# VHH binders against b0bn94: the designs that were tried, part 13

Target 1, 137 residues: b0bn94
Amino acid sequence: AEVQQLRVQEAVDAMVKSVERENIRKMQGLMFRCSANCCEDNQASMQQVHQCIERCHAPLAQAQALVTSELERFQDRLARCTMHCNDKAKDSMDAGSKELQVKRQLDSCVAKCVDDHMHLIPTMTKKIKESLSSIGK
Key: E = the ipSAE of ESMFold2; O = the ipSAE of OpenDDE; V2 = 0.75 times the mean of E and O plus 0.25 times the DockQ between their complexes.

## First folded at step 6 (VHH)

Design s51 (framework vhh_7nfr_2; at its last look DockQ between E and O 0.79; V2 from the best seeds 0.00; counts 0 for: pae E 4.9 > 2, SAP .679 > .668)
Fold by ESMFold2, look of step 7:
Structure s51 (fold): chain B 137 residues (1-137), chain A 129 residues (1-129)
Amino acid sequence: as target 1 above (137 residues)
Amino acid sequence: QVQLQESGGGLVQPGGSLRLSCAASGFTFSSYAMSWVRQAPGEGREWVSYISSSGSRTYYAKSVKGRFTIARDNVKNTLYLLMDSLKSDDTAVYYCARGPYTYEWSGTKYTYKYTFDYWGQGTQVTVSS
């Protein structure tokens, strides 16, 4: 648990909040209005109303899946980078390096992993927003 | 309430095998990446293995690669660690942990965490000579 990992949480949270505000919240509003319209047909069967509502939910479900998929890929890359840092720290300890020196090396390695991956966030954000803009069109 | 409970630890001879299990409850298990972390007496915690939420991607620390296998059953909400060719160096308490990079939806709200946010109580593995 390094201070550098908190930086990732804050940056990803900010990006997701931006995507929610700009895209997902609007889709949720449309979903509710669509669902309400399904309920206005007094002649529809219970099953017909259920099916109508299910169709109204599809765009939001697709949007959440897209965001989740992109974040999982980001998470995988960062986890792989961080695990490499742990391996290098253990190798140094096994080779006889001093504990404080090894901790400093580990911290530097993780900080670089975080820095490198945080630079990818703007590109990931653009890809997500472009993909979300095409849903329902 | 999130609960993680490890089992399957014990005393084993060098070269032996052991299977650890972790029963998960209180969350949608299939939505979270999971890990095994171990701690030997007087040592820091060592991240041993990672498995993605679907189970499709796995990573291992160099010290255990080729000997340990992480797996999950998303129907039974159970995480596994299959340990082969055990050595005295593998003696440790083994923890099931959620993460380290975790995300969750609540309606339209999305939370992303950078840490292992939930841990089990651990199970002792002892490899004696």
Scores: ipSAE 0.179, ipTM 0.581, lowest interface PAE 4.9, mean pLDDT 83
Fold by OpenDDE, look of step 7:
Structure s51 (fold): chain B 137 residues (1-137), chain A 129 residues (1-129)
Amino acid sequence: as target 1 above (137 residues)
Amino acid sequence: QVQLQESGGGLVQPGGSLRLSCAASGFTFSSYAMSWVRQAPGEGREWVSYISSSGSRTYYAKSVKGRFTIARDNVKNTLYLLMDSLKSDDTAVYYCARGPYTYEWSGTKYTYKYTFDYWGQGTQVTVSS
């Protein structure tokens, strides 16, 4: 089970790093430069500068929300699958199966969950990046 | 440091109800999915319920579906488990666990973890006549 967790962890980490490097980091740069420009307007009131900075942060906030949402959806799906495995294990135990056998079945089920969901990561990544690219345009 | 502290366990008769709480600290609670896991005597740990970071999604083990309700208050950094129609088979130590998936935004980077990486000490629930 731990091995399976590591697989997912590595895959998702790689995806997150890719998204950060290719999309989020650039958006952060834009946000900071935009905010800096807001601060250089010596004719603006405090309120206007604050509103300007808030506008500068809006795209990044949207990006963060989008990425978080997609990752949450992913984890929900995988969690649901894993919980289903647990339910099966319990059913097997209730049916009188041996503990060792049930454990093996559970491990196999979880492994399948991980495999199936890892296959979704590339598509998810593409979708995220496409969506992020449309933010601010 | 990350800390999870369960409370609300106790002795209850079959058909009774309990509400468990888990106080979380030391991390951005609202960024993490949370779970309840229980362990009955002589058995392994059983995943009971899951709630997403925002609370918008919940899942339950078949054995507790329709009887248990997981909830969270991200302002109070508290996880809840409402247990109704309790039966003897629900007797177990109930653990609050962070996970199985966690996401954090630090302002500079995203972090992701796929583990039940933190557990509370557990609270005993005993259902007996």
Scores: ipSAE 0.022, ipTM 0.416, lowest interface PAE 3.8, mean pLDDT 87
Fold by ESMFold2-Fast, scan of step 6:
Order: sequence, then C-alpha cells, then structure tokens
Structure s51 (fold): chain B 137 residues (1-137), chain A 129 residues (1-129)
Amino acid sequence: as target 1 above (137 residues)
Amino acid sequence: QVQLQESGGGLVQPGGSLRLSCAASGFTFSSYAMSWVRQAPGEGREWVSYISSSGSRTYYAKSVKGRFTIARDNVKNTLYLLMDSLKSDDTAVYYCARGPYTYEWSGTKYTYKYTFDYWGQGTQVTVSS
C-alpha cells in the first residue's frame, strides 16, 4: 500500500505542478506587480499600503482554495473506495483467512481503487483550469 | 506543534451511547481530513470513520455504519464520534488521526501527503455489563 500511496501522491503533485505552471504562476506575477504598485504610492498611509497588498493577494488565495476543494473531492472518493477495501480485509480475517492472503487481497483492492481514480485526473485538471480562468473576472 | 487530544471514553453497558471528542491544535484544522481508528484487545487497527476537511463527506466501516456518526466543528477545532447502540465488540482504544491525506500551501508551492501523519494518544471504550 506504500507503492499506491506514493503513486497517488506523485500523480496529484504532477497535476498541481501543471496547474501552477499554466495558471497560478501568471496570477502570482500579477499579484507581485499589484503589490509593487501599492508600495510606490508615496501618499498612502502605512495601513492603506497593507490593505492594498492584501487585496492584491485575494485572487491567488481564491485559486489555492479552488485547487484544494477539487483535490478534497477527489480524495474523498478515493478514501471511500479504500475504506471498502479495509472492510473486505476485516471480513476475510474474521472468516479465518491467513494474514498473507488478507494482505494480498487488500493490496489488490487498493491498487484497483487507485487505478480507477487516476483516470479521473485529466477531467479534474480541465475543470480546475476552467474555474481558475474565471477568477478575477 | 501538532496535537490531537481525545476524551469521552469510559465504561458503558451494551446498547448505551458515548460521545468521543478530539481537540486539535497546532495546525489549520479546517484544511485536513480526519479519521477515527480503533484497536481492540489482541487485534489490529480498524479504520472506523472518515470525514472530509469541510465536513461535507463522511464514510463508515461496515461494522459501525448506522450506529456511529462522525462530525467536526471547524470553528472549535474539534472532531467528534457519536456512538449509539454500543456492542461488546466495540470495546477498543479509539484514536483520532489526521488523514488519510493532507495539504499545505506555502506561497504557490504545495506539499501533498497521502498518509495518516499524526495520531492522538487514544481513549479507552469498554462495553460490558
């Protein structure tokens, strides 16, 4: 199950890096340029400058929240599948199956959960990018 | 520092009810999925219940479905397990755990882990006449 854990982690990491490169990085650039403009206002009070910078950060915060929300939905589905695998393993143990057989059965079940959910990543990535494009509009 | 502190365990008669609490501190509780895991005497760990970071999704092991309810209060940073119709088979040490996945943003960089990374000390639940 360590192999499957790492596989999920790597797939999610690759997806978020793709979203960062294509969407979030541009938003970060806009945020820093916005913040720099706040700092160039020699007439603004200290409080006004800080509030200006906070407003510049809002779109990026929204983008991060959206990515987190989509990942939560993905992981919720995967968690449900994995809990079902644990239930089946417990049933096998209670029925007197050997530990090795139970472990093999659990590993196979979890691997199928991961395989099934990996196929959802391209669709999830597309939804995230489309949603991100609407931020700040 | 991350801390998970359980309470509410004790001795109860079959058919009774208990409410377990887990007080979380040292992290943004609302950003993490949480679980309850139990270990009966002489047995391995059993994943009992799961709740998503927002509380919108909950899942239960077949052995407790319909009898247990997991809930969270993200304002109070507390996780709950409401246990009804308790059976002798529910006798176990109950642990709250952070997971099975976690997220952390640092600027535009994020860290993702697919694991239970922190556990409470456990609270004993004994169901007997």
Scores: ipSAE 0.382, ipTM 0.714, lowest interface PAE 2.8, mean pLDDT 85
ESMFold2 (binder alone), look of step 7: mean pLDDT 81; pTM 0.801

Design s52 (framework vhh_7nfr_2)
Fold by ESMFold2-Fast, scan of step 6:
Parts: structure tokens; sequence; C-alpha cells
Structure s52 (fold): chain B 137 residues (1-137), chain A 129 residues (1-129)
């Protein structure tokens, strides 16, 4: 179970680093460039400049929220799957199954949850990158 | 009921050593990552150390790296913090906590923040001459 959790964490970390390198960093650069342009408007009031800068930050904030939301959705889905495995194990114990058999069933169930969700990471990565590319357009 | 109970704190001289323990009950201890967090008088909470559910991965705050060692015994449902070369700056209440990482953004930088859902009551460590 420890090995399975480690596999998931490493895969998620790799995905997050990929999204940062290819998408978030570019949006951060665009935000600073946008904000610099706000400061060069000689005709704008101080309040207008400040509001301009805040508008420049909005797309990056949306992107960050999107990535966080997708990660939370992924973690929640995985957690629900492993909870289902635990419930099945309890049902088997209540039905009189032997302890060793129940442990084998639990381990197999959890491994399947992890394998299923590892397969979701490429699709999730693609969805995140596509959604991020549409922000600010 | 999830419960975490710390012990092992006390008064120690600079350069001394202490071993803190945290007894866990009410949950499958071997399935959860654990951390130690401290709080000095009048200051906020400072994360000290993390250990994965199996014990295969450990992380330390820069202030304690090389001096503290986190360990766990999943058979005894106990978390440990072995503190060596103690300094006056280590004076604090030490808490064991159950939890995992959450994500926080600073611009384009994604920082992992350890989220705690259950805390022990704490044990006082005082380092003074």
Amino acid sequence: as target 1 above (137 residues)
Amino acid sequence: QVQLQESGGGLVQPGGSLRLSCAASGFTFSSYAMSWVRQAPGEGREWVSYISSSGSRTYYAKSVKGRFTIARDNVKNTLYLLMDSLKSDDTAVYYCARGTYTYEWTGSKLTYKYYFDYWGQGTQVTVSS
C-alpha cells in the first residue's frame, strides 16, 4: 500500500511540474508583461493602474484554480475507490471469509484502484493543458 | 475516535538530546503519513518533519536538518522524533499531526503545504542553561 501511494504521488508531481513548465510559467510571464504595460499608461489615474494590474492577474489566478481543482478531483476519486475496497473487505469479513483471503482481496482491490487512476493521469494532463490554453482568449 | 498522544518532552541543556513519542489510536496508523509541528511562545506553528506511511520517505525543515530524525513503528502505532544537538531556538511545544500535502500557488510556483486533519495535545521542550 505504501508502494502504491508512492507511485501515485510521483506521477502527480511529474504531471504538475510538466504543467508548470509548459503552461503556468508562460502565463506568469504574460501577467508581468501585462502589468508593466499598465504602469506605462501616462494618462491613467493611480486607481486605474491598480485595477489594470488586477485584471492582468485574473487569468493566472483562474489557471491556478483550475489545476488545483483537477488535482483535488483526482485525489477525491482515488480516495473513494480505496474506501470502496475497504467496505468490500468489511463485507467479506462479515460474511465469514477467512482473514488471509480478505487481505488478499483488499490488496488486489487497492492495486486496481491505483492502476486505474494512473491511467487517468495522461488524460487529466491533456485536459488541464487544453483548458489552460483557452484561458485569456 | 482518532487520538494522538505525545510524550518525552522536558527541560534539557543546549547540545543535549531528547526523544519524543506519539502514540496513535483509532485509525490504521500504517496507512497515514505523519508529521511533527512545533510552536514557540508567541509565534506561529512551524512544520518540523514528515514521514510517509511506510517510513520510506522523510523530509525535514532546514532549521533541524541533520540534527533531528523522524521515525515510526507501524507495529506499535508510534511516531518518534529523535532530537540531537538541541539549541535554545528549539524551545517549543511539539505536536504530532496526521495529514498529507496540499497545493498552494505563488505566481507560477506551486508549493506543497502539509495539511493536518488531527493533532495531538502537544509536549513541551525547553532548551536552556
Scores: ipSAE 0.005, ipTM 0.283, lowest interface PAE 10.0, mean pLDDT 80

Design s53 (framework vhh_7nfr_2)
Fold by ESMFold2-Fast, scan of step 6:
Structure s53 (fold): chain B 137 residues (1-137), chain A 129 residues (1-129)
Amino acid sequence: as target 1 above (137 residues)
Amino acid sequence: QVQLQESGGGLVQPGGSLRLSCAASGFTFSSYAMSWVRQAPGEGREWVSYISSSGSRTYYAKSVKGRFTIARDNVKNTLYLLMDSLKSDDTAVYYCARGPYTYEWSGSRTEYKYYFDYWGQGTQVTVSS
């Protein structure tokens, strides 16, 4: 169970690092260059400059929201799957199954949840990168 | 340091209501899914409810669905559990927990433990006639 939790965390961390390197960093660079351009308008008031900078932040904010949303959906699906495993374990206990058998069934069920959802990470990564590429177009 | 502190527990009669709070600090609360977990006298820990980091998605244990509502305030870094139509079976220590990714409940070698990152100290809820 700890092993399964670590597997998920490592896989998600690897995906986030990939997205950050290939997409988010480019957007951060664009944001700062955009903000620098706002500061070159010597006719603009300080408030107008601040508003200009805020507009430069919008694509990055959208990107972060999109990544967060996709990660939340992944976590929700995995949580529901493991909750189903917990419900089955409780039902087995209530039916009089031995504790060791129940633990074995729970561990097997959770491992299957993790395996099934780990297979979703490559497609989720691709979807995120494709969606991020469309931001600021 | 990550800290989770529960409050709002107490004694209530069957059919009554309580509102539990969990104050979070030491991390970006809005980035993490949160759960409520309870432990009844003489029992192992039982997952109660889950809420996504944004608050838009929630999930409940069958035993509390329709009676409990989980909510969060990401500005105040606070998690809530609104408990209606309380039953004697709801008597337990209620814990605020960060996560999960995998286990909501699982048997351990020593005790029935949940696989979450961090836990609060718990708040006692007693439903007695």
Scores: ipSAE 0.013, ipTM 0.358, lowest interface PAE 7.2, mean pLDDT 78

Design s54 (framework vhh_7nfr_2)
Fold by ESMFold2-Fast, scan of step 6:
Structure s54 (fold): chain B 137 residues (1-137), chain A 128 residues (1-128)
Amino acid sequence: as target 1 above (137 residues)
Amino acid sequence: QVQLQESGGGLVQPGGSLRLSCAASGFTFSSYAMSWVRQAPGEGREWVSYISSSGSRTYYAKSVKGRFTIARDNVKNTLYLLMDSLKSDDTAVYYCARGPYTYEWSPSGKYKYYFDYWGQGTQVTVSS
C-alpha cells in the first residue's frame, strides 16, 4: 500500500515536470515577451499597460487551469477507487473476517486501483500537451 | 527540493481564533491538493482538512466542520487554516501536508493517511 502511493506521487511529479518543461515554460516565455511589448508603448498610460499585460497572461492562466483540472480528475478517480477498497476492508472486518485476509484483500484492491490509473498517465500527458499547444490560436 | 513551513500557532483561550499558514516551495503548488493534519498528545495523527489544487473543493473532519476553514493562495504558494470557536480538544501540533487520502484500515481501528511531504508542525494550545 505505501509502495503504491509512492508510485502514484512519483508518476504525477514526473508528468508535471514534463508538461512544465515542454509546454508551460514556452508559454511563460511568450507571456513575458508579450508583456515587454506592452511596456514599449510610449503613448500608453500605466493603466493601459497593466491591462495589456493582463491580456498577455490569459493563455498561461488557461493552461494552468487545464493542467489543474486534469490532475484533479485523476486524483479524484484514484481516491474514489482507494476509498472503496477501504470501505470493503472495514465491512469484512465488521463481518468477522480474519485480519490477515482483510489486509491482503485491501492491499490487492489498492494495487489494482493504482495499476488501472497509472496506465492512464501517458495518455493524459499527451492530451494535456496537445490541448496546451492549441491555446493562443 | 520540496519544503513546507507552518506558522501561526500559539496559546489561545477556549472560544478564540487562530490562523495557520503554510509556505510551500520547491514544487508547482497549484498542481497539488493540500491538507492539514494534527496530532494531539498521546493520540495518533488525525486528518483535519483537505483542499483541491484549484481551491474549488474542500473537506473537513466532522470534529472541525463549521468551525475551521481551509484556503489557499496559489499566487503566493501558501495554504491557510482559519480556526474559529477553538476548543480544548483542538490542542495539537498542526502539520501542513501534500497528498490527502486515507491510506489503509488497521485492525486496531485506526486509519493510516499517506502524505508524501510534511511540514515541521506548529503547536496550537487551547487552554484557559
Scores: ipSAE 0.006, ipTM 0.179, lowest interface PAE 9.4, mean pLDDT 78

Design s55 (framework vhh_7nfr_2)
Fold by ESMFold2-Fast, scan of step 6:
Structure s55 (fold): chain B 137 residues (1-137), chain A 128 residues (1-128)
Amino acid sequence: as target 1 above (137 residues)
Amino acid sequence: QVQLQESGGGLVQPGGSLRLSCAASGFTFSSYAMSWVRQAPGEGREWVSYISSSGSRTYYAKSVKGRFTIARDNVKNTLYLLMDSLKSDDTAVYYCARGTYTYELWSSGKYKYYFDYWGQGTQVTVSS
């Protein structure tokens, strides 16, 4: 079951690196340029400069919330699937199945949950990228 | 420094009720999904319940569905498990666990999908 968790982590990491490279890095660059512009106003007080910089950070804060919510949704779906596998394993134990058979059955069920939910990653990636583009509007 | 501290366990008779709490500190509690996991003597870990970061989604193992309720208070940084109609089979050490996908866009942090932090556990014994 830890092997399946690692598979999910690797797939999510790959997706995050893609979003980070193609979308987040550009947003970070825009934030720093925005912040630099705040600092170039020689008539602004230090407090006004700070407030300006905070406003520049807002799109990235929105991006983080969006990515986090989509990943949480993905985790919720996967958790439900694996809980079903655990329920089936318990039913098998209660029915008198051998421990090794139950473990094999559980491992197969969890692997199928992961395989099935891997299909959601491309869709989630597209949705995230589309939503990040909308933040810029 | 992340800390999870369970409380509320104890001895109760079959059919009784208990309320478990998990006090979280050292992280933004409202950003993480949380779970309860139990381990009975001589058994492996069993997922009991899950709650999303906002509390909008909850899931339960078949063995506890309809009897247990998971809840959270993001202002107080506390996770709860309300346990009704307890059975002898519910006897176990109950752990709260943090599991989610989280990435700091301001830093080069990593996404993790697993229970990366566990409490010390609280013993629940259902006996007559």
Scores: ipSAE 0.000, ipTM 0.224, lowest interface PAE 11.0, mean pLDDT 79

Design s56 (framework vhh_7nfr_2)
Fold by ESMFold2-Fast, scan of step 6:
Structure s56 (fold): chain B 137 residues (1-137), chain A 123 residues (1-123)
Amino acid sequence: as target 1 above (137 residues)
Amino acid sequence: QVQLQESGGGLVQPGGSLRLSCAASGFTFSSYAMSWVRQAPGEGREWVSYISSSGSRTYYAKSVKGRFTIARDNVKNTLYLLMDSLKSDDTAVYYCARGPYEWSSGKYYFDYWGQGTQVTVSS
């Protein structure tokens, strides 16, 4: 199951990189241009300038919270699936099954959890990107 | 159940080096970007460095660029900060933090922080 865990982690990392590249980077650019505009107000105090800059950061803070929330839901769902596999493995051992047979059943069960949930990543990625595109509009 | 535990801080002479570690548990470490943030006496928190979930992308504050290196080991669930050519201005409590998905806002919103490890650069 170590290989399956790494596979999920790589797929999630690839999704985060895609979101960072296609959505977050553009939002960061807009944030800095927004912040630069705050600094051009000749009548604003430095406190007002910093408050203006903080408002420019709000979309990125929302984006971070959204991505984190989606990742936690995905991880919780996958964890419940793999915990079920562990429970079945314990039941098999308690019933007197051979260690090697139990290990094979556990590995197979975890692989199926991973396969099933890998199919959710493109849908999750699409939802995240659509949600991020609507932030600040 | 998310836990972040820093270590490796201490007293070091100007020009010296230190390696900080952050042991992560209770979450899928390799799925999250990680950062180092510091707080000097009497100052606010200052973002120091960022590393993406896979380690392929890193960013540094201007004050540490070229002197510090951020790295991670996703197999060991550990984040590192390799600090070289330390200056008195680097004296601060260094925090390991989960996130963010932004690297240069100046005011970062992180969801989990470690307890911090003290770094003192003094003669």
Scores: ipSAE 0.000, ipTM 0.121, lowest interface PAE 14.6, mean pLDDT 78

Design s57 (framework vhh_7nfr_2)
Fold by ESMFold2-Fast, scan of step 6:
Structure s57 (fold): chain B 137 residues (1-137), chain A 123 residues (1-123)
Amino acid sequence: as target 1 above (137 residues)
Amino acid sequence: QVQLQESGGGLVQPGGSLRLSCAASGFTFSSYAMSWVRQAPGEGREWVSYISSSGSRTYYAKSVKGRFTIARDNVKNTLYLLMDSLKSDDTAVYYCARGTYDFSSGKYYFDYWGQGTQVTVSS
């Protein structure tokens, strides 16, 4: 189960870094350029400048919320799958199954959860990047 | 370099309250679920609480449900554990841990741990 945990967390971390470098970084650059443009209007009041800057931040805030939401859905689904595995293992232990057999059952079940969800990461990554591109307009 | 730093532990009377903090650095804190795990003297680690990356979902061990509240501040990169109605059996070293996948059994699905902060509940 430790090996499976590392596989998932490494894959998720790689996905997050890919999204940050390919999409979030670009959006951050656009946000700061947008904000700099707000400061170039010498007819605007300080309050109008601040409102302009706030509007520049909105797309990046939406992007971060979207990535966070997608990650939570993925993590919650995986966690529910492994929770089911733990429940089965506890039921087997309570029924008098040998510890070694219960451990093998749990390990196999968790590995299957991880494998099933690991295959979803490329599709999730593509969906996230497509959604981020639509925000970027 | 992932780093987790707990603080806020100490000696407290039964029925008292404590607030623990965990400062995170070296990763995008807002993208990871976080947990609190404790270890009483001479015992194994016990999962205490979980919070999703956005804070929208929380889960608690039966032993602390209704007494503890997990919270996070993604702007400050800080995780919190608000501990009310403390009992002597809450005495333990409390660790914050990065992990997303184990709502109930704990440590198997955590990849990074803090150094821990000692909580002692004694009269």
Scores: ipSAE 0.000, ipTM 0.181, lowest interface PAE 11.0, mean pLDDT 78

Design s58 (framework vhh_7nfr_2)
Fold by ESMFold2-Fast, scan of step 6:
Structure s58 (fold): chain B 137 residues (1-137), chain A 121 residues (1-121)
Amino acid sequence: as target 1 above (137 residues)
Amino acid sequence: QVQLQESGGGLVQPGGSLRLSCAASGFTFSSYAMSWVRQAPGEGREWVSYISSSGSRTYYAKSVKGRFTIARDNVKNTLYLLMDSLKSDDTAVYYCARGPYVWGSYYFDYWGQGTQVTVSS
């Protein structure tokens, strides 16, 4: 089960790094350039400059929220799958099944959850990147 | 720097109650799902409870369902575990963890140092 945990963590981390490198970083650059432009307006009041900067932050904030929500949804789905495995194992244990048998059944169930959800990562990555591109208009 | 710090553990008699807290810092607490995980000495980790980032979804291990309640305060950046009707089998070190953990230990990137709960007469 530790091996399965590491597989998921590594795959998710790789996805997040890819999204940050290819999409979020560009959006951060645009946000800072937008904010810098707000500061170059000699006719703007301090309040108007702050409002301008806030508007520049909106797309990046939306992008970060999107990535976070997709990641949480993935984690929730995986958690529900393995929770089902845990419940089934607990029921088997309570019914008097041998500990080793229950452990094998649990490991198999958890491995299947991980395999199934690992297959979702490329699709999730694509959806995230497509959604982020839409924020750029 | 992400930090998670548990408190509220102690010695309690069977049937008693405890409230555990986990103070989170160094990240946007309201953006992450959180879990409680326990470990008795010499045994593996057992996932106890899960709460979504908004608090709209909660899940419990069968062993604690109906006795424990997970809650969070996103304004105070604090996670809670309210433990009622404690049993000797609940004796363990309790950890808060960022991200979901289930029976197979899935995607927890940060853990607290733990707080000891001992249920004994």
Scores: ipSAE 0.000, ipTM 0.218, lowest interface PAE 11.7, mean pLDDT 79

Design s59 (framework vhh_7n9e_1)
Fold by ESMFold2-Fast, scan of step 6:
Structure s59 (fold): chain B 137 residues (1-137), chain A 127 residues (1-127)
Amino acid sequence: as target 1 above (137 residues)
Amino acid sequence: DVQLVESGGGLVQAGGSLRLSCAASGFTFSSYAMYWGRQAPGKGREWVSYISSSGSRTYYASSVKGRFTISRDNAKNTLYLQMNNLKPEDTALYYCARGPYTYEWSSGKYEYYFDYWGQGTQVTVSS
């Protein structure tokens, strides 16, 4: 169970790091330069400067929300799969299966959920990067 | 320091209801999916219900579907489990747990606490 958890954590961390490095970090840089430019307008009121800075933050906030949403969908799908494994284990116990056999079936089912969903990560990564590339246009 | 504190357990007759609460602190509650799990004495942990970080998606184990309702109040950093039509088979220690992954943008850190559990609250259902 710890091994499966670590596999998922490492794969997701690698994906987020890749997205951060190639897309998010550039957007952060643009946000800060945009905000600095807002502060150089000597004719703007303090309120106008604050509104300008808020507009500079919008693309980055949208990008962060998109990545978070995609990760939440991945997590939700994996959770649903493992919940189904739990239901199967209960059915086996109710049918009179031995405790050790039921535990083995549950462990195998959960491992399959992880394997199946790990295969989705490359496709998810590409979709995230494509979506992020369109933000701010 | 991440803390999860469950409450609301107790003794109840079959067919009765209980509402469990889980108070969360030490992390951005609204960024994490949350779970309820349970453990009967001498047996392993069993997942009961799941709720997404926004509350828009929920999932239930077949044994509790239609009887239990998971919900959350992100403003209060609190997770709930409404348990109706309780059965003797529902007798267990109930735990809340934080979901496996979130990225905290303010700190630039990945937070992954797949198996974090609270102390638990005992639910006993008599026939």
Scores: ipSAE 0.013, ipTM 0.392, lowest interface PAE 6.9, mean pLDDT 80

Design s6 (framework vhh_7nfr_2)
Fold by ESMFold2-Fast, scan of step 6:
Structure s6 (fold): chain B 137 residues (1-137), chain A 127 residues (1-127)
Amino acid sequence: as target 1 above (137 residues)
Amino acid sequence: QVQLQESGGGLVQPGGSLRLSCAASGFTFSSYAMSWVRQAPGEGREWVSYISSSGSRTYYAKSVKGRFTIARDNVKNTLYLLMDSLKSDDTAVYYCARASYTYEWSSGKYKYYFDYWGQGTQVTVSS
């Protein structure tokens, strides 16, 4: 259970850091170069320059929202799986099963939830990176 | 370096209100769920509230539900706790904490694990 906690945390943290370093940082660089180009238009009004810069930053905002959304979906799915495990454990106890047997069932169920969802992280990472690559196209 | 800095605590009368803030730095704040946790005199830490990374989901301990509101500003990298109808039982040091989604064996449920904590801010509810 504690090992499962640490495993999930490490995997999620590694994914977020990977996406930030490899995709978000590159996008940030492109956005600043885009913004610099806005400032080089000496025919534009100050308001037009400001609007130009905001258009350059919109893709980054989309990228952040996308990563956040995918991460929340992952967390929700995992939570739902483990809540199902807790419900099954309660049902078993209500049906007269011994506490030790119920605890073993719960532990096994939660471990399976974690294993199943850990297998989703590589796919989720690729989906995020693909989606980020399409932003600003 | 991850840093969390609370502020806004103080002495308040029963029935009063306070707003706590937590300034976050050293990480992408918008990518992490956050929580408030408190510790009353002579007691262990008690989870108070949780907010998802986007702010779309919030959860509250039964003892504070309906009285406290957790909120965040991802542009300012700041977490808030809006405390209304304060009671003497709310007297505690309040900590903000960065959360990762993990399994808590003691409750048999997945809950948010706290990997970084602020230094805490004291809230005292007394006449």
Scores: ipSAE 0.000, ipTM 0.133, lowest interface PAE 11.1, mean pLDDT 79

Design s60 (framework vhh_7xy4_2)
Fold by ESMFold2-Fast, scan of step 6:
Structure s60 (fold): chain B 137 residues (1-137), chain A 127 residues (1-127)
Amino acid sequence: as target 1 above (137 residues)
Amino acid sequence: QLQLVESGGGLVQPGGSLRLSCAASGFTFSSYAMAWVRQPHGKGLEYIAYISSSGSYTYYSKSVKGRFTISRDNAKNTLYLQMNSLKPEDTAMYYCARGPYTYEWSSGKYEYYFDYKGQGTQVTVSS
């Protein structure tokens, strides 16, 4: 439903902003400090300095990719759940159920999908933050 | 100017094949999951296939699983649906739909859309 989609969007947005503030921003600071140190090596070639900076960039790039990957997985789980609901609705319709009854069953099924996945967001947030904390090791 | 333009539909005999294409413009295609949905004349929408933003995950409705294949080319901003072993019950208007948006780090925005679709392309399966 549109209201339920907005609930998911708000929760995911809040999660991503929390991760950015508490984890990603710290990594950005470390990346810039690391990169500055690369530039202070007066014995390094231009190529070596560039490679040094790329290595400093890697943890942040990995962190952003991790969050993106987790969001992709979350969205896929939700999509899979709602597609199952649509399959069930089609089965009921093919079996001769009234349109109003089918719509009510579909709405209930989708609501359960949203509820189930909303409950996963706190666990997902914790997992992401724990994974991000280990990237720099 | 968000646009999704479907093509490739037509008349085909049972057992035949068709490949549908969806040309996307006006948004960062590689950041969005995409879907194919269909609507037979006088009936409701049916979600047929889904593909994640990277292409790593795909899902199909049971009515098309094993017969249809969804794929994407992010470099060309194009979504595909390969339809094999077509049946009369596959007759419908086929739409390309934009799925949930991934968080954009530069702008700090997250968008969730699953209601955008193009003009559609008609697939008719009959002799």
Scores: ipSAE 0.088, ipTM 0.483, lowest interface PAE 5.8, mean pLDDT 80

